# VHH binders against ORC1-type DNA replication protein 2 (cdc6-2): the designs that were tried, part 9

Target 1, 379 residues: ORC1-type DNA replication protein 2 (cdc6-2), of Methanothermobacter thermautotrophicus (o27636)
Amino acid sequence: MKGDKRRDIRDILLHDETLFRNMNAFDPDYVPENYRYRESQMEALAVCIRPALRNGRPVNAVILGSCATGKTTAIKKIFEMVESTSEGVVCCYINCQLHTTRFGIFSQIYSKIFGHQPPETGVPFSRIYQTIMQHLASEKRALVVALDDINHLFYSKNANKVLYDILRAHEVFEGVRTGVFAVLSDIEFRYALDKNVDSIFIPQEIVFPPYTREEVFNILRDRVRVGFYPGVISDELLERITDHTMDTGDLRYGIDLLRVCGNLAEADASPVIGEEHLERALKSTGPVNLIHTVRTLNENEREFLRILADAGEDMTAGALYELFRESTGSSYSSFNRIIEKLEFLRLIDTRLTGKGVRGNSRILIPRFSREDLRRCPGF

## First folded at step 1 (VHH)

Design e1 (framework vhh_gefurulimab)
Fold by ESMFold2-Fast, scan of step 1:
Structure e1 (fold): chain B 379 residues (1-379), chain A 122 residues (1-122)
Amino acid sequence: as target 1 above (379 residues)
Amino acid sequence: EVQLVESGGGLVKPGGSLRLSCAASGRTFSSYAAAWFRQAPGKEREFVSAIYSGGSTTYADSVKGRFTISRDNAKNSLYLQMNSLRAEDTAVYYCAARGTLWSKYPSEYDYWGQGTLVTVSS
């Protein structure tokens, strides 16, 4: 160019002015000091873990609630409090969307205890399992495992094996004390336990109800207070962010939207977040539930979504398979497993083609827009 | 690309009812949040009602309890059932769509219909 008088990239990178007092307040993994509207749930979790701090066995729990009702935050907060109190309890949080196998689950437990990953090749599962349980027995440490979105383990047919291995370890390794927090994001999900798991599990049920709009506004305002300098965002603009957050049903969306607005205002050298920054953020920011769900998908599952979104119309399973097969080389059985998984994850709906008539082809209906999908990493 | 076409507008007496329809071209409309806006002569475009893909709805205070928004994703259609109509409801009604999320602000919508006129008079 002949010379641009606008701020260049170097000036943007070296910009000393910031709207952020503490950017960590907008991280998806941030755990606030004061966790409001979940006091009874926090107390129930504490009651379940308390025996482990006193050389007893933790109480198992089933934690129920829709996505973004604070389940993950509550578990991480209680685990942090336990870890700050005693090294005699190992608290391991596992996302079952990412870790669906016995080896994967126990590799996460291993890494939490020893600070490094076991090799994924050449080492039998039994050696990893024995190493974990022998450590817990010899060091007299309790183990509490949170299996977040455990429905994925039921889908993969690994739930009963994992639960059995954790809950019945004491039968082989004398003195081992274990407990499980099984977390379900889909309250409608039905699960079945084998009799040998059901007899030992016996969980306390802890329900996380949806937040009200007022509670969401107050939680977002708390994040603003921690994360931004005073006056950076108005309550009127925060009400708009609250409206969008309530529509998604996902508190994390509102938190991420605040982060994006702050970054856009900072890039504009604006001392405040204005309506123009929110409008741009809404166009660039995908739903957090969609982003997190898409992140867990493999390349063939992502290709399925790209083809469906790019079609610009609902597709029959047969028509989508023809395009999918050409792109991936996958079998129809593999393709059907993807349909089942994406429907289970609520990314698509399926419907028969004949209204009132059964036995026609399936129609695949996306629950996302092409634009929202394109705002996700890797799309 | 989404194209929106409204229908069902017309002349109605105060206290009467009217149902507006919005037909979307393309089959991905079910992924979109959709809304109804209206514009009276000489006034700014105002929010009426919105619905997202999951079925959650919201209404402007002026129409709450009188209007009902609904969608039929199988038919790529959005509806506005208007009851207990008043003279101040007279306006051109617009169907609008955006990503997955609804908004009460016209500037945040990327897809718009051409509008359908509703006149409430005796």
Scores: ipSAE 0.000, ipTM 0.167, lowest interface PAE 20.4, mean pLDDT 80

Design e10 (framework vhh_7pa5_2)
Fold by ESMFold2-Fast, scan of step 1:
Structure e10 (fold): chain B 379 residues (1-379), chain A 125 residues (1-125)
Amino acid sequence: as target 1 above (379 residues)
Amino acid sequence: QVQLVESGGGMVQPGGSLRLSCAASGFTFSSYWMSWVRRAPGKGPEWVSTISSSGSTISYADSVKGRFTISRDNAKNTLYLQMNSLKPEDTALYYCAKDRPSGTLFWSHGAFDIWGQGTQVTVSS
């Protein structure tokens, strides 16, 4: 079976032996009961929400850390704990990469509160907003909104409007209590807050540092204990998965590697995950953050990345623009906007080389390899 | 225990200069990218500058480009920020932050560990 390239699909689907005790342990949305190494962050989140449970206003927070440092997991965990404790607090988690408009954000809040879509398709923003805030006021419920990857709202020019609408609702709807957890993969606020937002936001900073290698190993081992039967994967092989996870800087990559290895071993009718399964998994799983980020790019932004990747080295902005102009016909102004966006999304870095004839020369530094980019949809 | 101790802040006139230092301990300093982050009262954190583990890759926020210079001394486990042509809007508490480990691919977003009290910079006449 191991040497046979032409397996019957039905045999794979109907195979009765499974390595998975609980496949949910390897889902990106899985929230573990034992959430280790984030005790101080969990405590800080609880302190921010606690006033809402006592008829007070939640404390706003800026949650800072690279992708997959446990920010999303911690937020979802504290939200579950709050929801299990009281109906007096509505906790809404929103991924701003998926929902970039005021309408989109408030439709998510609406659905969380009422359990269904707005009453009619294409309902105006004002009606959705009023329905939400009237409910919160009449039922004496607090609202806590986590805006994950809020940088996407800043790029779309909607961040200040969304923050204003949430944080200043009490000015129109007496007694409404709201708070925002603004989540950033980078600590940089590239776009300044409007004065009317800045004066009310006043967030507590909660930093999620990178996990150490030992912590990553232990977290992955916790997932193995929940997700696989005993003996399915050796500690030696898990150490190697940990090494690859550390190289990516993304815990989700390691979790996904475990899922893929398990599926490959199961397809092979192997009772254990072996070296060959890891080797095949490494060829199929790309960098999670890069794939996630490049999916949001338009064709001109993708062309920019292709040109940079094909160069195989750092390029000057001028050299890249000449090639980009030939491919897209775009203006230098449009090109500069792409540089700003891609740098903000942390797909490239820029470096000034010092004083030049017309000022500093810019060097564009890719944050990806050509091979990594090729694993992304549309490349 | 990771510890970052900032120093060198103070009061200065507009157009003046200050040099901030950050003494790092509890981790292998030479194996990490390092950043400076600042926070003015009532505002969110603003990233200022980042330097790679070797010092070869450096980036700055637009607001400080051409005026600030980040550097590091791996032998002394120390990060520096040379601030020239200071403006009133540079008034903030400045934090030294442990960034990503060496060898991290650029597509990975940097996470910041902010430790200690920061160092206050006040630019006023």
Scores: ipSAE 0.000, ipTM 0.148, lowest interface PAE 19.1, mean pLDDT 80

Design e11 (framework vhh_vobarilizumab_d1)
Fold by ESMFold2-Fast, scan of step 1:
Structure e11 (fold): chain B 379 residues (1-379), chain A 122 residues (1-122)
Amino acid sequence: as target 1 above (379 residues)
Amino acid sequence: EVQLVESGGGLVQPGGSLRLSCAASGFTVSSNYMAWYRQAPGKGRELVAGIYSGGSTSYADSVKGRFTISRDNAKNTLYLQMNSLRPEDTAVYYCAARPYTSLWKGSEYDYWGQGTLVTVSS
């Protein structure tokens, strides 16, 4: 039975023999107990929050580093440590890819404080905002908000207002103490803060440099030790997964490859992950970053991708906008924000045409195939 | 005043090598983020390679394994070693410096060199 490669599907679902000691080790949201290679960054984050534990205001921070450099993990880990130490500090992590509006951001803060969503209909923003700030003032609690991928708020033109509302709350609600950790994955991202925000924000800058290959290997090996039983994967095979991970520049890819390899080996009733499992995982995991990224998109952004994929070739921005407008009714300014967002997410590239009717026009180039997009849920 | 002066550009055949240098004055290379950008005719500027104050490096996917960014702190100079050059590497290459305190404000706070032309052609 243990060596049989042909298994009934029910046996796969119901059998209690597993390669996984702890499958949670391979979740994107998993926070390791022993978080190494980011000690100075963790210290800098702690220094920013420390005043809030002493009845003072948190220090604002801008957190910089390319995708998958451990920024999210570090923030979640320090927030967990702070909240385990004191109920006097509310730490709210918000993924701005998912929550792009002022209402959405403050709904997440509300839910963190009260344990339930605010009413979605009939309640104006001002009431949600007042409820949050009055609670913080009356309970003498500090608020620290991490705005991960804050560039998405700039695309929606909500960043300055959100920052203003958080950082200047003390001007209306006496004694309220707030701080913001603004997280950026692109150091080339060009933006400007309103003078009223810039004058109060005054952040500490915390840089998360890319992991070295040796560091990536060791992090993946740590996940193997937590997530799999001993002997499930060889160091030789883990080196190959490390090479593929380095090629993507995204640590999450390597972590997900381990999960997929484990599932494939388990389906084969194999006690170990072999080379054949990695080969199959690479074919099935190729669109994993696409699937993950597409899940974060709203319906208009998904419609943009469908139109581009259905064309089967590069399109001018003008040509795609005509079709997009017919399908969604969206303005040209909304359309341009989608282009900026999808280019940032590496789902499309843009190129200027040589000489058009209006001079330089944009050509939109998909980074995905139509078949890859159709493998994503909801496409 | 921050001044960045590039050198080392020129004409090279496909498969050849060039080393670009960027001499910095009024600015300490070892204490700040430094980068090489390039701009091909008719295209926008793109990041080629970057080096953080702590020594960590990053590379564009198109140049990984072929280009190496490095610095000499004693000479206050940034380098880009370019190997296995291809026709598509043809561009004006720019040295850029971003003060640590301005990293979050994007490229508006970058100091730029004058650029050096690299032409890869047979």
Scores: ipSAE 0.000, ipTM 0.226, lowest interface PAE 14.1, mean pLDDT 80

Design e12 (framework vhh_vobarilizumab_d1)
Fold by ESMFold2-Fast, scan of step 1:
Structure e12 (fold): chain B 379 residues (1-379), chain A 126 residues (1-126)
Amino acid sequence: as target 1 above (379 residues)
Amino acid sequence: EVQLVESGGGLVQPGGSLRLSCAASGFTFSSYAMAWYRQAPGKGRELVAGITSGGSTSYADSVKGRFTISRDNAKNTLYLQMNSLRPEDTAVYYCATKGSSYPLTWRSGQSEYDYWGQGTLVTVSS
């Protein structure tokens, strides 16, 4: 029950009683069997893929919604439904935060089709591309590629090339049918398509709005029912977890909070999650979106953020560059690429202001607090 | 000082045309993305059209095929050609700039532009 009883480390590790019926339910990659509150979005995705099942080309889509609005879950679920229905459609989900190069993207497509990575010995991109497209043409299979967080490909200057290669394959490989689901978590993201990509892409727009508080509570309760044994957590505590989840705007926070609470209760040999476990979990569960984003940054990008955070206020680009140059030795060109990337990742904002009668300067505005940044690994 | 001055608004009949202009000063116009936004009474600001420093354009679905955004870097001027005007196009139209070179996505009320002009009123008669 309510106890501060300490166990030794060995007892904690060897504890054979579990509160978890299925710990995978609290994994951010988990796709629930019963997926609720996205019926219209699922229908729109199905309408886009349906032509591929009928010997036509899939309809391209731009899938828009803030982080953790169910976009990834919906895509994975529709892809599973399509592939269970027909071998004639290859559905490939790619996280563009992890795969930012043309080679990386097409290696994922290759692996999905053939069940193994491209040969470990160096092969030119053209060979991998040809192998994929020749297979699709000869087997009369359609390809649907979901490019999740495609903004990373735009930042790396690879988006137009990847989209061209996928969407215009039919011009070289007769009968190839392809489509792209371009997914954006930053709904304010600005992008440029080359004319030869823009003319063929012509996407349907599918919006994933934020979940309501009631929807978040019910989704978390569904995860509790799958992941914990009955009676492990009360609805009263789940309401509180829901409140904290709503404050962050990220459903993944609530899911992770449940996992942490379960682990803490298990470590205490408690048969239930109590108020004390929630209070302890709240202290250990950080800003998930910021942590995930800053983890992808290199040392110069991290140093940029440290300098900005240490200022405690908005800085001009010129003022920050002087400090940045002293610490990194980087060129102004390199510095401007960092500004572009960090603005793109929504870690900073920039604004133009007059610097007097003849000058313009940019003001750099952090989208994070110094305290939030300090909770991130490596800061 | 960054200054954006819109002109060309007025009263027009449904099906008519107007050309809006935005005179920019106080920054290197050719290096920055530009946009047109509008705000109808009781509504939030919405993106109408965007153009990058390189000339790539984007449009809101409600105006595609009817409106054309363009820029003249030699004159530091942004334009919006509005054809086939409808009563629902009635709004104050704003010129805006941001330090990003990328064109805008189509989303109502999602402006992160910091520098706006004074606005020019477009009224399409009922």
Scores: ipSAE 0.000, ipTM 0.140, lowest interface PAE 17.6, mean pLDDT 79

Design e2 (framework vhh_gefurulimab)
Fold by ESMFold2-Fast, scan of step 1:
Structure e2 (fold): chain B 379 residues (1-379), chain A 124 residues (1-124)
Amino acid sequence: as target 1 above (379 residues)
Amino acid sequence: EVQLVESGGGLVKPGGSLRLSCAASGFTFSDYAAAWFRQAPGKEREFVSAITWSGSTTYADSVKGRFTISRDNAKNSLYLQMNSLRAEDTAVYYCAAKSPTYLRWGSTDQYDYWGQGTLVTVSS
């Protein structure tokens, strides 16, 4: 039923009591001090970076694992440990979903080294690149770049150029030592390297397997212990959050559910997170990766996803286009651009069913459930 | 060592009911999502229904309202209650299990373990 304690906006803004001991524990970018279940992966990452601390080249790596298997956390944690140990290694983490261009990638590297953005106009790429590499050479610093979700760079056709520029810098700038951690969230993705990149990359492969339910529960409980005061949430309610987290396959969903539940309880002036707070959070919180991706979509792209989700099975491009045309009036050319964009964003997969000329149909395969999509704003 | 074994298939008249069972062994079934797929002669393997490790269910539109998926983690078992059976439901039914890491429930390539199948024939 409806509670009788409604808070006005002024009460919410002026109320100084908090359930949060450390709100940062629920940030997507938070790196916990107690990092469990990835000891062998952490050791493998350390082995790759270790030569850079001893005036050698870092060992390149391909880091494989589905979304939310701890890849980003492990990389950020090892980078923090390395940078706390030595100023002689620059560790740069780049999310390739956000930075898809050669200029964008090297602007992130530049900003990490110099603490400010490169000049935004009139400066050619070669100048930014030269400035980075000359700094690394003169200061005798190694560079390790993590390209998280590097499949986005392959889709934009920039991966080979970026890898070439980083890995072959030593050929022009004497003494420059570089390495790349190429991170793939889609473990089925097959990457293709140009021969001049393939010959120098030669990566160590590091696999991050999925977390078990028990591991997810324990990780979420660790976040509760850091982020909330004692007694704010019961283990019983945390089990339910774990259930929903496992349904999505994304640990970040569970972390965000905890944050939302805490905010709702605090707004209600409740000293604890209760069942009603979780129920409200579930209505407003969807899979975090899906929500962030869906926010970038226009109305026609969202309509495409609604039609696909409502089908309840894999759909041919032709069948979806008929329904899409009826609702949007869009051309086939516009429709094909949407397929390319959604496949690039990993919201759908496509395959050919072709047994012959008339059998050359594309099958559209959603990478989301109907229920997950319904939890996104605007669906 | 790891096995999924289906049972309960058979011949049934249109409008009849059958209950399929799948027994899991050699792994911690309760940590896995599970699904039923079917394959009719001359067709590709088709998604029927899935259940997450927490008990949330998803159904193909062709079976929605007629079939019910359920699980018993204490018995390491998965079930499919099939009601109002039609001739087009005739197929070999497969039990499958997967880690819940992936969002695609209907994709056969996402499943780690598969049963050998049980035949369901709906005919007069």
Scores: ipSAE 0.000, ipTM 0.140, lowest interface PAE 18.9, mean pLDDT 80

Design e3 (framework vhh_enristomig)
Fold by ESMFold2-Fast, scan of step 1:
Structure e3 (fold): chain B 379 residues (1-379), chain A 120 residues (1-120)
Amino acid sequence: as target 1 above (379 residues)
Amino acid sequence: EVQLLESGGGEVQPGGSLRLSCAASGFTFSSYAISWYRQAPGKQREWVSTIYSGGSTNYAESVKGRFTISRDNAKNTLYLQMSSLRAEDTAVYYCARGLWTSRYSPFDYWGQGTLVTVKP
């Protein structure tokens, strides 16, 4: 039994009692007031931005850590602190999974500065770029851009152009002061900088190590304290949510799981979150990263994932290619590029099966369930 | 100009040990992750180990437990302590700035290399 259909839908919608003291505590973009376990990283970020507050150039940074290590939270928190201190520094956070082009990146910068999107058509990139840089020069404002998951820009071959345009703007627009925080979710990722970018970038390295289980539990408990009224969830149930969070390696999963549990308990007019609410939430909650990542995929890449998910288990590259070729008509070269991209995006893993002369076959291992994929738009 | 200079290579018997060094100049050494790579005759360059500016380390599966990477920021020097050497460890060893690979990295950020030969 999935759910109770006897409850009046109107009663659910009009329910005025809430378990949520602050629903925003469970949003992925929520920045907690009491941020812990990242004190040294926050200090390093502050040191990088500090010159911008003193009419100097920001120090560039490379921010390294696996997903769910608090990189995004730390960046957003320092950006809020800086902007609350001075209007002389523009802090722009950009998710490079969503914005992979020069136009897309600079449209985000434009929107941050001016409060509205630039025209989608009829305006060349050069006009948007010049408008941004002229504003920064005339208003004597520094710009700090966080390029989150910058590996997507390297893969799309746009990283060097974007970095060049930001870091060398002062050569055309006298007095413009810029800096970049390049964020890498894959600490194994390799990148290549053009010499004209590398000579000016010279970043400080800031490492975000994985959270321990105890730290994850305490972070989730902090979210419970802010987001729910006292007594809504037991520590025993929160320990179980922590275990599921650790299994995914993604802190956002645990935060979203808490939100879903609260909504289910509220719909049941329950004053507490019980075991039944967690069990139902586990059946309905998908990984937030998967939804954002698959949004960037083209139709051939989506078809690859559908075939892999529909198999219900690990497939050899050869077996998937036969089905993929029938569906898309794509070459083996194109197919291999998709494997590289999806492995790079952490949607699949690969393993070799053999040690013989003709024994080497790649096994494709999905990092998602069929159900998780089905919850994504277009699948 | 970024420059990396490897040293410490030589001939050693299986089971032996060697310590490689890489002297860096032309950039702020303490701010970068630095990696060791190797290239055997007729093979592609293979990643061996990385040390991050904060001191965290990572290793290829083939060298885990046998090799130790370390750095001395005061001397702008990177080290690779190699133990329990095998014939398959025979290669020219290179250091490289940042999280580089031969696929994505510009070759100008690699050192000249130092030869390690493991022979009975």
Scores: ipSAE 0.000, ipTM 0.190, lowest interface PAE 17.6, mean pLDDT 79

Design e4 (framework vhh_enristomig)
Fold by ESMFold2-Fast, scan of step 1:
Structure e4 (fold): chain B 379 residues (1-379), chain A 123 residues (1-123)
Amino acid sequence: as target 1 above (379 residues)
Amino acid sequence: EVQLLESGGGEVQPGGSLRLSCAASGFTFSSYYISWYRQAPGKQREWVSTITSGGSTNYAESVKGRFTISRDNAKNTLYLQMSSLRAEDTAVYYCAKTPSYRFLGTWSGFDYWGQGTLVTVKP
C-alpha cells in the first residue's frame, strides 16, 4: 500500500534538494534519446554509414546548416547508435575549432581508437598515422570522422592534407575503409579541394534547416522533461524562453537559459523557476555563439576584439594595428594572422576600399556589439 | 536590392499538382542555398524544402515523396513541384535565402523572405 507511494516520496525529496533530475540535459554535449524534427537528416546520415556495417566504405557527406540547427547532436546520436551496434566501425567526432592541425586531428582519432593520448614528445606524425591505419586494416574496422566546423582546417591550410590522409589511406594500407562527414556552420563559406581529394571525396550534401518556433518550444520542453523534475517550470515561462531563443536564432541559448534559471532558483531554495529567475538570467546570459567562439581565443586575439569593440565603429586595419601594437608588441605579420582567423570565425568581416590618400584600405567590420562582448568571460 | 518573388499559386483539387516559382535578384543566386517555407492561416511558418548551391535537396517529412525542389541558376529561379496535394497543404508559400549568422546576439531565421504565393486545396 505504502510501498506503492515510494516513487512519489523520492520525487518530493529530490525536488526539495535539487531542481535538476539530470543536469546533463542542459550540456552542449548532451544527445537526447528522442531526437525530433531531424528524422530525414538522421536517415541520410545512417545511409552514409550503413555500408561500413556491411564490410564496405562509408559514404562521405557535407553537412550544412547555421549554428545550433542540430548538426552536432545528430552526428553524435548516429555515432552512438552505430557504435552500440558494432565494434567494427570507429566513429570519431572532432571539433576543428579546437583541433586545427593535422597532428591534432590524428591525435584525436588515435585517442578514440586506443583510449589514451599518443605520446606528446618524440613521436613523429607518420608513426601515429601508421599506427591508426595498421590497426584499422588488421582489425578490419571502418573509420568515420566528423570534422565539425571544417572551415578552421581550410583557414589553417590543413584541410586538403587531412582529407587526403583519411580518404586515400587504402592506397597504402590495403583494406582500410574510411569516410568523412565535413560540417559547415557558415553556408556562405566556400572552399576549394585539391583535385586528388575532390576525385575521391564526392560527398552527399545533408542540409539542416532552421527550426520553427513550435519545434524550438517542443525541443526545449523535451529538455525540461529530461533535465528538471515535474512542475519546475510552467509552459507560460517556457514560451517566453522560446521567444528569447527565437530572437537569438540559436537553440543553445534557450538550453543555456534553462540551465541558468534552474541554478538561480536552486540558489534561492525555490522548488520552481519563477519570473524573477528568468529576469535575472536574461541579464547575465549573453550571445551563446559569441561566448563559445571567444572562449577558444588567445589573449592577443581577445585584445584585438576589445580594441575593435571599444571603437564603436568600423576601423581600418592600419588604425587598429597601431593600437594593437601598443597593447601587445606584436608584429604586423602576427596581426594579419589574427585578422584571417577572426574573419574565418565570422567575428569580423573585411572590406577593401579605394578611399585613402593613395587608394586601397582594409576596413574591419565587427559582427558583435561592445555590450555583447562584455558579457563574455574574460572581457 | 535583394528581392525574392514567388508565383504559381492558385486553387487546386485534392490530388492535384502545382508548380511554384521564385525569381531572385540582387545577389549571386548560384552561391546560396534557398528554401521553401509555408504558413497556414493562424499557424506558425514551417519549413518545406531546401536546395543547396550544389543541388542537394532536403524535405519536411510531411511533403517527402510528393514535392520536388529544383533550381535554375542561369535564370536565377527556384521551383517547387507539388503533387498529390492535400487539404493540409493549403498555405502561403514563401521563398527564403540562406540565414545569416551574426555575433550581435540576434539571428534571423532567414535574411530575405518573398511576398509569398497562396496555395488553396479545395475541400
Scores: ipSAE 0.000, ipTM 0.173, lowest interface PAE 19.4, mean pLDDT 79

